VHH binders against F-box protein At1g48060. Designs and how they scored, part 2

Target 1, 365 residues: F-box protein At1g48060, of Arabidopsis thaliana (Mouse-ear cress) (q9lnf6)
Amino acid sequence: MKPQEEEEKNENMARKRSKSSSSLSIPLDIATDIFLRLPAKSVVRFSCVAKHWSSITTAPYFTNSFETRPNLLFFFKEADRFFVVTVPKPNRRPNESVSHTSSQILDSYQTPYPKHSCFTIKTESVHGLICFQRGTKPIVWNPTMRKFKPLRKPDKSWESLTVFLGYDPLERTHKVVAMPCDKASDECRILTLGSADQESWRTVKTNYKHHPSRGNRKNNYGPCRCINGVLYYLAEIDRHRLIGKFAFLGHSNVKNSLPMWVLEGEKKGEWSTYNFLPLSHYDRRLEFHFKLIGITNDGELIYVPNTVFKTFEVIYIDPIRKTFSLVKYEGVADKGFRQRNGLGEDKPLRGIQYSPNHVETLLSL

## First folded at step 1 (VHH)

Design a09 (framework vhh_8h5u_2)
Fold by ESMFold2-Fast, scan of step 1:
Structure a09 (fold): chain B 365 residues (1-365), chain A 123 residues (1-123)
Amino acid sequence: as target 1 above (365 residues)
Amino acid sequence: EVQVVESGGGLVQPGGSLRLSCAASGFTVSDESNYMGWYRQAPGNQHERVAIIYSGGSTNYPDSVKGRFTISRDNAKNTGYLQMNSLKSEDTAVYYCAAEPYDFWSGEYFDYWGQGTQVTVSS
């Protein structure tokens, strides 16, 4: 069945069931409100209880309205298994500064992951989905539903490419953007997920011929971010770096401040520099053991350990409010975690990938 | 240990040819995740890119060397090359090899540069 026909049918069924309160023990509107407040794992479990629960969770209204509070997701490979962990960001009162706290994991699972040859770009979780690539083929991943969807190659003639994931809040759709990186180009390929007529690569031109910068270079942070329907990415023209409407966080230059470059205003080329204190201001040891991985939607800097052995600690810094929070996540990387997951007790977890703004989504891939 | 080492520099006359080599260790240059490039720097000038070969095998050159320089890889020797033809006095510089292998699971991007090799073009 064509996706448009199926959505139309599901919408009609949902409307009919929502109006049928006298034949249900619990009104559908109340059940829907409850489900929108539950973690995705709980929603999936309850959808198996009764036919009307399943009707709620598959309806377009529900899937378009379902979002959770952003969390930190990370994943790593060990012994030919792919391990995924989700932990909450610290819950702080507006006027509180916390130097140390403990928290528990929200979800953890492992899955066999197919062998891959390369990854040329690192993307953050975008409205619950993560995009990566194997060679020239993009792959979209839903960590909540534990599903992977390989996409068709964007262009048969491109020998090398970079892929970005964005979200259009107006259309409420995810968009995958691919650009060649072997030559300066003004051509992009875009694919919209979840629509049969739009799930094909189409061509869009940029204003300038350019090279997108490869992800996760020497500076140890991602080259792109999607904010309020705009995709921002690092690019180069003839060795000059293009700076869009984005925050740029560099390495600590000498010892005194962490520079942050932000484009302000609607005119290209307008930007501001914000200076932040380096980690060594808080503790000299931290700058050798932690690295910056990104910024939360609330403007907090997130630092994670270079190596995870028997404890997992994350640093959150609000540069405007000048708050420092060191959060220890219980049950991560410790003996119990390793025993439950069949991991060796005496070796570090390395090569961990992080998504700082992950929300759960029930979107079918 | 991952590193690259340049060799093959020297003195040549205008119109001459020279081949630079970039020996890689700790990674495979034929890996589709890797690209290699050549950069040059004359005293008092910024680094200038002169050639790149991307993971898929395509190449890119600036107009200043296009048609004269050719970048390549030899998988059997795990070595990259820069073939320089029709050399001009303006090509006099220290030439650097750069390599970027990527490890998906480490989350690290390796940006390795050699120590440089001197190329002098004079009569």
Scores: ipSAE 0.000, ipTM 0.147, lowest interface PAE 15.4, mean pLDDT 66

Design a10 (framework vhh_8h5u_2)
Fold by ESMFold2-Fast, scan of step 1:
Structure a10 (fold): chain B 365 residues (1-365), chain A 122 residues (1-122)
Amino acid sequence: as target 1 above (365 residues)
Amino acid sequence: EVQVVESGGGLVQPGGSLRLSCAASGFTFSYESYAMGWYRQAPGNQHERVAIITSGGSTNYPDSVKGRFTISRDNAKNTGYLQMNSLKSEDTAVYYCATDYLEGWTYEYDYWGQGTQVTVSS
């Protein structure tokens, strides 16, 4: 039997045993329905009440069915603690500015990494997980479960590499892809996430020797996106020729512009460009205060302040409709926020990392 | 604005040594928060990475220079260095210093110097 089929069989048996051994007054199917409708924080809390309920919340059926609406997640480290904030994109009319005071989640927990360690996000949140690197070692993080999973080095001989996180919707598994950066290569390492994987890096050859593109850190997002099981990433071939099927957002060599290149059709090198209004069209000062960090699933560009001091405001731009919305998140970064969390009042928040389109997941790492 | 300036280039014989310096200025946070890299472009070749050092002091080198080149930094002086030993004719290039806020192993830097020429010839 294939390992995947064996796991599915074992999961079905576990569910049957849990149901037959239950002494609780609430039937398993009703409890499952209730848990699927709760926020992740509530589900985690209830799973601690009884071992029987914990068996529901850790079952693959439940974890694969659990969904939340996408939010903007950002985090920063102060000393040895992570501070994780999630904020929603509120419904608003075009060109409307709003203040938001609810549905904010602030979580704080001890980081497993030393206070002087640094890391960066390489890609957006993918089905509730975030992948980053510490040196040449990939680390997968579940912010909802407060769990980190360091992965083995993809290749001991690679001195420099980039990693991408993707999701296979057919198998309902996350996949980590690693590629060398120092030279043109057709060799990749791929690892499928699973709680029992000890030796899961496998080699895959690409059709062309190429370099993966390195993301611009000012944009605070990775140079890739996974859509319906297809990983899209920026790459170079034949002396800096860009290849692949991708939407490219970020720094361009065009002043005061937001060019986006989308590969169209089946021809290599076909591009379409969108003429975007620069931030100066809305307010000339905004170009000095905000940076692009990504795109929502609805196709809106997300801008955050270059410096987060005592206010946290996010700009959402629909580049096609040419609409602008400024959202102020009340209770974030202000004096009360800083005092409650033991943060200094006279310095900007440092080392903030952003992850757009984050959903909560109960997936065990 | 962050700015970097290279110095220390010159002409050396094969097997010789040079030390390049990269002076950084114009940032609002401590230099320790910035990663730094050295890149080079030889005649007829594309830009290639020579060395990187993260804000935490971790270093990385391609095989072509590993064991011969050493990158380092002096955070008190806001200065980075590239010590080049056992130089070969293939090391002839314009050497660029680059820096950026936040560390990582994907090094697409925003702040670049104007470059310093290194020529290895007899």
Scores: ipSAE 0.000, ipTM 0.126, lowest interface PAE 17.4, mean pLDDT 66

Design a11 (framework vhh_8h5u_2)
Fold by ESMFold2-Fast, scan of step 1:
Structure a11 (fold): chain B 365 residues (1-365), chain A 122 residues (1-122)
Amino acid sequence: as target 1 above (365 residues)
Amino acid sequence: EVQVVESGGGLVQPGGSLRLSCAASGFTFSDWSYAMGWYRQAPGNQHERVAIISSGGETNYPDSVKGRFTISRDNAKNTGYLQMNSLKSEDTAVYYCAAGYTEVFSDTYDYWGQGTQVTVSS
């Protein structure tokens, strides 16, 4: 037995050596360029082939440079297992309807939060990350890397809070913003996500005492949006609705400002343009079967079915150009999808949450 | 490459023992989200679960092999094992190693091996 065991061990080592050597036939500058253009799952797969390639894909310069095209992400939970699906927005002509295949972008894994509805309230996807909260404790999630990072409580005395997620383009870091929502305040807590040495809550004062709006279960869309280093959110002062701003200005500097006021946030191309243009303008039947879940970075409204049973179709509408497109995603929610993922066929998918503009990121949490 | 590779199959007499190995590449058994399992398929029969071990070391077996088969893993070697004792002719099958995110009652895995033949006969 021992002679046989030693021989098998030597053969295994030889196989590993040969595989690693053949995989290193591509020059490193070309490999880096290729990796920056691949889907995150492909990058992870290739980084597992050789330690030298893994050193490239884990380096800060690579992770900060890695970028994918924005997709629509949706996720749902069955028992204690999490199912995460990303579907691309295909290139198409105005008013053209298309079909697309998406089965390769499904992921499923066990969640460490089985007893809590913490997934019901979440931020938008911001540079590949999404933030939930469990009571008053924020949890940052990387869907691509299958990692959850619980953060310290922003404040020990806050009974309830709202969490926002933004990205600082100058520092190339995510920032988590927390505000009390039970009463008007001019105080917020901000944490820069990154190395442990930078992960501490700090206080920033706003221009006015105000009450930020909470996300609600009905909308599935966060009460805020981050664009080019500016976080926009809905708030109230003396019964008047306002749009608040946080501008990220580099090393430890954050500027917060509130405009004096605007009526109820209905503006072109903004997240607050919910119900700006009803579906009945395009087809009266659609209002009964689809719901608005958000806006793409290109300014298109995204509508998804009220019920996802055996088909998955998404409507993209440009409210300015008045164009309508229906995209059918093949291999999503159908019998094959359900059989491959151990899901029952008799009931619609339940508790689905959506995030528009999701990009894949290799950022380690 | 993210993959699993089986070894240790062969011909054995009834009542004998075999130890199958599953070498994993591209993931580690220290990843709490990752599980590993052994499955088998005999000619004319459907694919069936033999053993599962979770990332936390919890195991599950069907009654047909319970008490005879033991699944284990060595995190340092990034290798899983299936110790098969008191083998019966009914255990004759191609044995597959699978790894990925899964539940005890779900057979959905990201990676499957090519299989290794186990034959139990006189």
Scores: ipSAE 0.000, ipTM 0.109, lowest interface PAE 21.1, mean pLDDT 68

Design a12 (framework vhh_8h5u_2)
Fold by ESMFold2-Fast, scan of step 1:
Structure a12 (fold): chain B 365 residues (1-365), chain A 123 residues (1-123)
Amino acid sequence: as target 1 above (365 residues)
Amino acid sequence: EVQVVESGGGLVQPGGSLRLSCAASGFTFSTDSYAMGWYRQAPGNQHERVAIITRGGSTNYPDSVKGRFTISRDNAKNTGYLQMNSLKSEDTAVYYCAADEYYGSGSYLFDYWGQGTQVTVSS
């Protein structure tokens, strides 16, 4: 071993020994295992009790390992308060409908971003974080930690932009991608969340001049999806349908199959098409009351009510097996829910935004 | 508390007809809407929806029974009926009546279930 390598190794051993001696009455490995099994709210509370507990809960290993099973998150603003609700996808048999009464998390706090338009333009939940925009500034949100982090403008000359959020599984970091959407461009700006040295926008070029599609009269701009470090999004080339690089999920006609186009990158050049049955195949009345908001990691389509009044139900459809499941979430939107949270009883909940596949994360912003 | 009781089950020959009744008790008349439904379970199979009727009389059926089964309702007593025509051996199952208070949402889950009534279609 070279002298400089030997000195660095000895320093790392001293650091590890120091952390071990600070664990006191509960061994560090046992404490870590316990904390990884606790709800996020409990972990946050314990981090405030003693500095040695905080050293565990803020460590990169712990924060990178602490993620819950994916849930459906929805949020809305009423008066001066921001309401955040998460509901689990319960285990069920094919074509079985169930009622769920537990594992609901309601959080309520004031938000510095009072305009509803800030929340309408948002990414999917990606490893516990959601990104939205205030004008041309991206804002990263951690619902678990109640933290908002405004980012610098990706480009001072862009009048309009679209933001995407992805996760790099090799680096275990979130990346924010910005593209102009008012004109065709081959320029993207990418920012890695983390230290100040890495939180600067870098330029990456795409192979084609394109812009993220906002959809058309029947297709609002589609969802984006990050899977194993690959970002898929709806895009447009030459004022016509996508012919290039990205997955396309569109609402065509609710009485027809939903087209889904998946394109592998340049290296693979492969195309796949999937057609999903509309809700009217299962029940004609459902298409008047439910809307598609996304797809689970298990490949199930998620439908939520167009209007949330006194009940909250979610429909999960496996498009390949053609199976249907309706989940009723007890204690959500009902009279008791509204009374406990100071909400009115005579009108539907307004301005609800949905985010599928949400996990809790303790990641510091 | 609200409860429902099924009646009218029995043995019937293929191609025959049978009418099931669902009598509810414990209901207090209010401005709230009530929905009623019929479900069935055959040995080795999961529960499946057979028919739903809302307070307003809107009905829904799966393709397996559409055109053969008709659901109807007496709103005053929250009493429902299932008229079953052109019965097949595959219709053999325990039939359950379900009811729930409908607040004007698209809810298809029911909180109150009966004990079931056996329907056997056999020659």
Scores: ipSAE 0.000, ipTM 0.109, lowest interface PAE 21.0, mean pLDDT 66

Design a13 (framework vhh_8h5u_2)
Fold by ESMFold2-Fast, scan of step 1:
Structure a13 (fold): chain B 365 residues (1-365), chain A 120 residues (1-120)
Amino acid sequence: as target 1 above (365 residues)
Amino acid sequence: EVQVVESGGGLVQPGGSLRLSCAASGSTFSDYSYEMGWYRQAPGNQHERVAIITSGGSTNYPDSVKGRFTISRDNAKNTGYLQMNSLKSEDTAVYYCARDTWELYAFDIWGQGTQVTVSS
C-alpha cells in the first residue's frame, strides 16, 4: 500500500510542476500585468495562439483581477439563433454633450439557440455575468466566454422563486441568491460560483420574513443592483414596498445567517424619488421614439429606440453634469449588420434585451 | 409560441377612415397582464410609435395623430384595435402591432404588418 501511495504522491508533484510554464522568459507577475491591460477579446485570441499563456489567463488570480470598461450589451433571438452585440460607451469628456455617428468596430457574435427555449427573466450584468431564470432553475451566462451554466434548483418545494446575482469583492466570487415568492419567508438559498460545492445550495436566513418583488420588462432595469458587495432589491413586508439590502461583505462559508437591512420611511408606503427632466425637455419627438433602459454605474441614464429597424441610436444623459448625448452606431441593425448576420431587412429586430453596465470577464463557468 | 397578426389595412382617400386589428395566437395572456401599441414605418423612415394602451386602459398618442386615432383592446378576444380617422397622406405606412408584458415572462411580439396607403 505504502509503495503505491508514495508513487502516487510523486506523480502528483510531477504533474503540478509540469503545469507551471518553466519556459517563460518574462516573469509571471509582469506577464500577468500585461494581460490585465488588454481587452478581453485580445486576451482570448492571444491565449489561443500562445498555448503556454493560457495557463495564466485561466488562473483564478488573473480572472479575479481582470477589469474592463463598462459597455452596453444587447442581445436577441431570431429563429434558431441567438445574437449578442457589445456597444462601447461614447468617448467624451465628463462635462461634454456630444451628438455624433460612431463607426467603431463592434464586438458581435451569434450562436445556435435551442428551439422553444426562452430566457424570460434575467439579472443585471454583475462583474461580467448574467443570470437567467427558466422556471425555478437558474442559468448563469458569460457573454464574453460564450458559455452557459445551468444550476440545480435551489429548492424542490418552492412553487415560485426569484433569483439575484451578486459579487463578493472580499472573496472575489459571484454568488447566486434565490428566495421564494409564493409566501413571506426568511429563508434564502445561496450558491457560490467556482467553489467545489458550486452545485450545492446552502441555506441562510434573513432578519425578516418578506416577499421579494419580481422584475418586469417595462423598466428593463432588472429587479436588483449589486454595488461593492451589497445587493439592493425591491421587497414587500406587510404589504409595504421596501428596499432590501443584502450584504455579501465579510461573510465566510461557515455563517448560516446573513444580515438584511430594510429601509423604512417615517410613514409606511412613502418613498422619495429623483425627478429628472423628461426627454421632451431636450427634444419633443424623443418621448415617442425612445425608452429608458437603465442607469450606468457612473450615473448616466441610457435610452434606446422603442423599435430597432434600420438604425441604432442611444441617448446618454448625465442628470448631475447636465449633459445630453445622442450617438448613432454604424454597423448595428443596418443593411451591413443584417447581411453579415443572415437577417432579413423587412422587419424590426424583436425581443431585444439590454444590459447597460456589462464588463468583460474571463471567468470559467 | 405567441404570434400577432395585423389586418384591416388598405387604400383610402384623404379624410377617410380605417380600423386595424391585431390578433394574438399561440398562447394566452391573463387579463391586465400586458401593454400593447401600434407602430408605423414609411419607406426611408424609422419606426415611430403611433399609440399605446396599458393593461389598465390608459392611452398615449403623439401630437401627429392625437384626436384622429383611437387605440383599444379586447382582452377576452386577445385582440387590439386602432381606429384611424381623418387620414392624411403622411399617414401612409406599414402599421405594426406590438405587445409587451408586465409578467415574469415578458417579451416583445411584432407582427408582419399591414399596409395603409392614403392617396387621392
Scores: ipSAE 0.000, ipTM 0.228, lowest interface PAE 16.4, mean pLDDT 67

Design b01 (framework vhh_gefurulimab)
Fold by ESMFold2-Fast, scan of step 1:
Structure b01 (fold): chain B 365 residues (1-365), chain A 123 residues (1-123)
Amino acid sequence: as target 1 above (365 residues)
Amino acid sequence: EVQLVESGGGLVKPGGSLRLSCAASGFTFSDYAAAWFRQAPGKEREFVSAISSGGSTTYADSVKGRFTISRDNAKNSLYLQMNSLRAEDTAVYYCAADLEWYGLSTPEEYDYWGQGTLVTVSS
């Protein structure tokens, strides 16, 4: 090698390092603090710009510390495509009795849909992840990262099973729980998401034999809730008692009111009942065109259209503060949406599934 | 009866190329994800590449840029084009299929397997 060639090589390397350093001029602690305050889509986008930023956003400290305000997530299948949309919920308005607003979507995408897959059996969103199943195979989904992770079968001898998703706040990990539903059993299988060693199914025995409920497909409510690391779900046992703490929404045909039952404490089985004003109290036409899909973590009732054709409106009702919000989401189901997504204009959107309390997570699957 | 039959293995020199084929029968291949795994002497079965029913592909880091997975649903066939072969690629190559969309890298979750085809990279 000639000295001039070596000097040119060293100068080129120095130039690349200098240019790289200018892009990474922010200290790690400050960059981490900034990223924790950004929306998930911004964090994902910036992670694609620099390897050092990707290292920050994939670290367990960052992923465990990243939290967003819960949003409304919905998804559906059309032909061989899978469509996912996230929209914001309105800000709480304690002293407003009626509000009609327009809002923009937060995120929208589509992916290929596998043949014979079914998303109608799914958990609630738990710390940003949703678990659904195909037969006896659980599949964990991260809507924010647009990633799916099929899991190994919990038990090859079980002809049918129910899957639940929980979050362990002490370990800061998601746990998938599987139980047989074809017979009463005191056995469950638990899998911790994370390292390969922890992603093995382990057997845990319950204090009694029971049949877990799989929930109701048409009502779009999850069969369970995870609150502060405790999994609450409906099951049939010898005493017909609910396992854990539950809140149930119902509809009355007799008094045109919406009763809600809240289970207060698991040992006594005490229920508190509340009667809410029906949709017809706010506008007579709405009760005919909207259905209840759930309740937010803030205690608001969420109603969506029975049929989604060219517009998408969502109703949010705070039953305690007696407030009503009708939100029209721009760019959903309209001509522009359909053209951008290759959808026909002559059919309503079908089989829409909803998650009313979805938060964004950057957890890698 | 469900069957997967591999072919195309053989002896090749370092830097050479081979194309493996897998013929599926007894099920609707187009509905299944498919994958290639390999097992070298004295080692566990390892992931090579997967393709979803919709055509999305995944590769192990050791083969990225050298191997290409593809499928022909009309012929019920899966292929692996192997270029720039190395001595370390010497293994029995297995075809696998499962009713999954994301392409699993874990052997235990594939429902259907072939008998394997031997690839030997040697001078």
Scores: ipSAE 0.000, ipTM 0.193, lowest interface PAE 15.2, mean pLDDT 69

Design b02 (framework vhh_gefurulimab)
Fold by ESMFold2-Fast, scan of step 1:
Structure b02 (fold): chain B 365 residues (1-365), chain A 122 residues (1-122)
Amino acid sequence: as target 1 above (365 residues)
Amino acid sequence: EVQLVESGGGLVKPGGSLRLSCAASGRTFSDYAAAWFRQAPGKEREFVSAITWSGETTYADSVKGRFTISRDNAKNSLYLQMNSLRAEDTAVYYCAAGDYLFSTYEEDYDYWGQGTLVTVSS
């Protein structure tokens, strides 16, 4: 038998302490749990309501624990405004085509670069950030926070360059890598975001003189992918196609050469050596209306429309299981969407850019 | 212009089958995606099934495994094979055609038939 009076007294003391914390409206731990379950935009909105809540959303614990499921991001520019849309990949059965009704996150805002034509993405979104160029100057963009951070030129003598964005999981920082693309070189410039020397480019020597692939004439960046702190990109040495490998190492004080690996002997790019069924296998006309933009984390190919008019549809193909799925996103590009966003009904949306596997981030730029 | 005419509707008992047909005028139909929608008394029109020009199909969850959409572009015709019919399948069924890619929204279809009544009753 235990005295209930002693346990009751201890609970009353705990209740008084908990109630004192609750007098600040919501306890910090409960608020943190709630915020981790909300969409990033909702978290940002709530942080503007009370200074106490903004302390949660800027804390390293929260920013490191905040996770959103990967979405397809697409954006386009009309005049001097950006329109940013995120759509999820819905759960579906193999070879099932579905309509998806979840609320899309649409954002629209003035670009700080009026009439700029260089907003072309060749790489995926990396831990919520996207990097593109204005001439030879890299620009880091956070779509969630509506922030652009122009960086210093990596090198004054480079007339043309390619920029890559990666993430260092050891330091939990983004790293921007710049390489010249006009001629073979063994020099790279690296900049770490959020460091004390965030505006300082450091030089890294590669094992071989090479240049990254320029890619399509419509894009400034070569094809690449960042996986677990390693950047993979297409490159060329003496007219041979290679896969370049760059590991992000967590030593911010390294001013000297870092190791780099180059896979030599590849005569074709990764995607050109993969034998998968073309869109014409499913429907020959789809090849005129859709383009490949990337691969999901589950290994599905993502095809998006070349032009968006009345409807927005995305094709997902598993090349190994040979499954085809067409997803219609309700409330995107339709009359209601256009009217709500001040867009004309008479013309297709133009200059649409896509980033697969986008996650939201609250990182301050 | 494309004109659509549905046929094959009627009275059927629960568990029965019906095959609906949609005949389109002209060769223009074969350039469009085609779909079946239905409207039960007192309800909004709802999506049933759609098919692309090449034969890729999609189905509403309520009919998946029971209904099969097909087309014959040489005959300028669309079909809906309905099996294991239920009382809740009772509706006027509409054939629709629109932009090249299929949609589950009725607003994306520019051409509609007059409808054919399907009644599932014992």
Scores: ipSAE 0.000, ipTM 0.118, lowest interface PAE 17.3, mean pLDDT 68

Design b03 (framework vhh_gefurulimab)
Fold by ESMFold2-Fast, scan of step 1:
Structure b03 (fold): chain B 365 residues (1-365), chain A 122 residues (1-122)
Amino acid sequence: as target 1 above (365 residues)
Amino acid sequence: EVQLVESGGGLVKPGGSLRLSCAASGFTFDDYAAAWFRQAPGKEREFVSAINSGGSTTYADSVKGRFTISRDNAKNSLYLQMNSLRAEDTAVYYCAAEPFLWDTSEYEYDYWGQGTLVTVSS
């Protein structure tokens, strides 16, 4: 074949391939709006099938605009397999107890990590990301994308540390904050997630030497919360309990210090969830079978079973409106669930970790 | 326990080639990201190359096109093929490994070998 005829043939084939792709006929702004309304799993799958649309799903505008309704995420490890389950908070009437058909198991996969679990310490879910701690090394996890990103050690001399994860809404970036917890200190290290060439730890000093609360138990709801670019965390100065505050907004020198509030006695214990009506107010036996794991973004307390065997039930309590709801998630932890996921039927699920307010994110790690 | 043992270093003339090996015990390289670093006398340690568990590789700009990182899971070994060696490649070369580095990385590694000396004569 002559080179000119080959070029004409290849050009005609390219035109035919382009014409057979219906996705190319849809305006980019309309396609983007459609993708933003799909579940993350559907977006990923559809993007893989329609290659011409993958540029939309990787664009910063799309990833920054993509948001799902907050869900309860829980995960656990069996041998070398990692199980990640997401369940929605169903719409229901006040004081209505409902059964919900769980339509979503986010993921189940084997990970190349040590046989013994190192995922016992974690942050809460912050704009779709969770941060684990392996010794003194933070590991950022995107459950939606099945991606883990280990970070450099914040400080090589620290024997122990606490890690916090926050989100800066002005810069639209995640910030990882590390503080030593083996002694009272005024130093912290901060890293902004971005491209690998831009990720480095910087030093910030707090206005007081203090002991931050440790992320220490898989059953606790975490030591901190990030709201509107401000990280709130529990700490101690000279045995006085306090709430630490760290602002992520901008790059000003004012943010190189952490203002602290010292609690003026146990009367401030009204900040804790146990100042609300106890579970026994609703049913005297519930406090023996359920534990508090956190609070939803709309102010409902979340209680989960102490033991997850063949059923999964969650209690949602609005302490202000005094409403109680018991939600049974059909298809979670039952015989069918266990058989589909290769789990044994004779023992409770072990080492379950919970993250309230989880949203799906397509952010690349 | 995790141990990394490097070998293959030596004296070579400019333009020559060397192949470094790193033998692992206490883990398998298919479960880890692995990297080569080097440190010249009086200089800071620098990144050379990395390979993740999926086989994706990254190279420092100074060695791109000259060095090739690879692994053999059956032999549980990591390799660095060094071609077109220059005097500035003279350094102690270290093998490093890290669980949870699923992308290639220049980040700090938890497990290190003792190093093997490479000397490129003028």
Scores: ipSAE 0.000, ipTM 0.251, lowest interface PAE 12.1, mean pLDDT 69

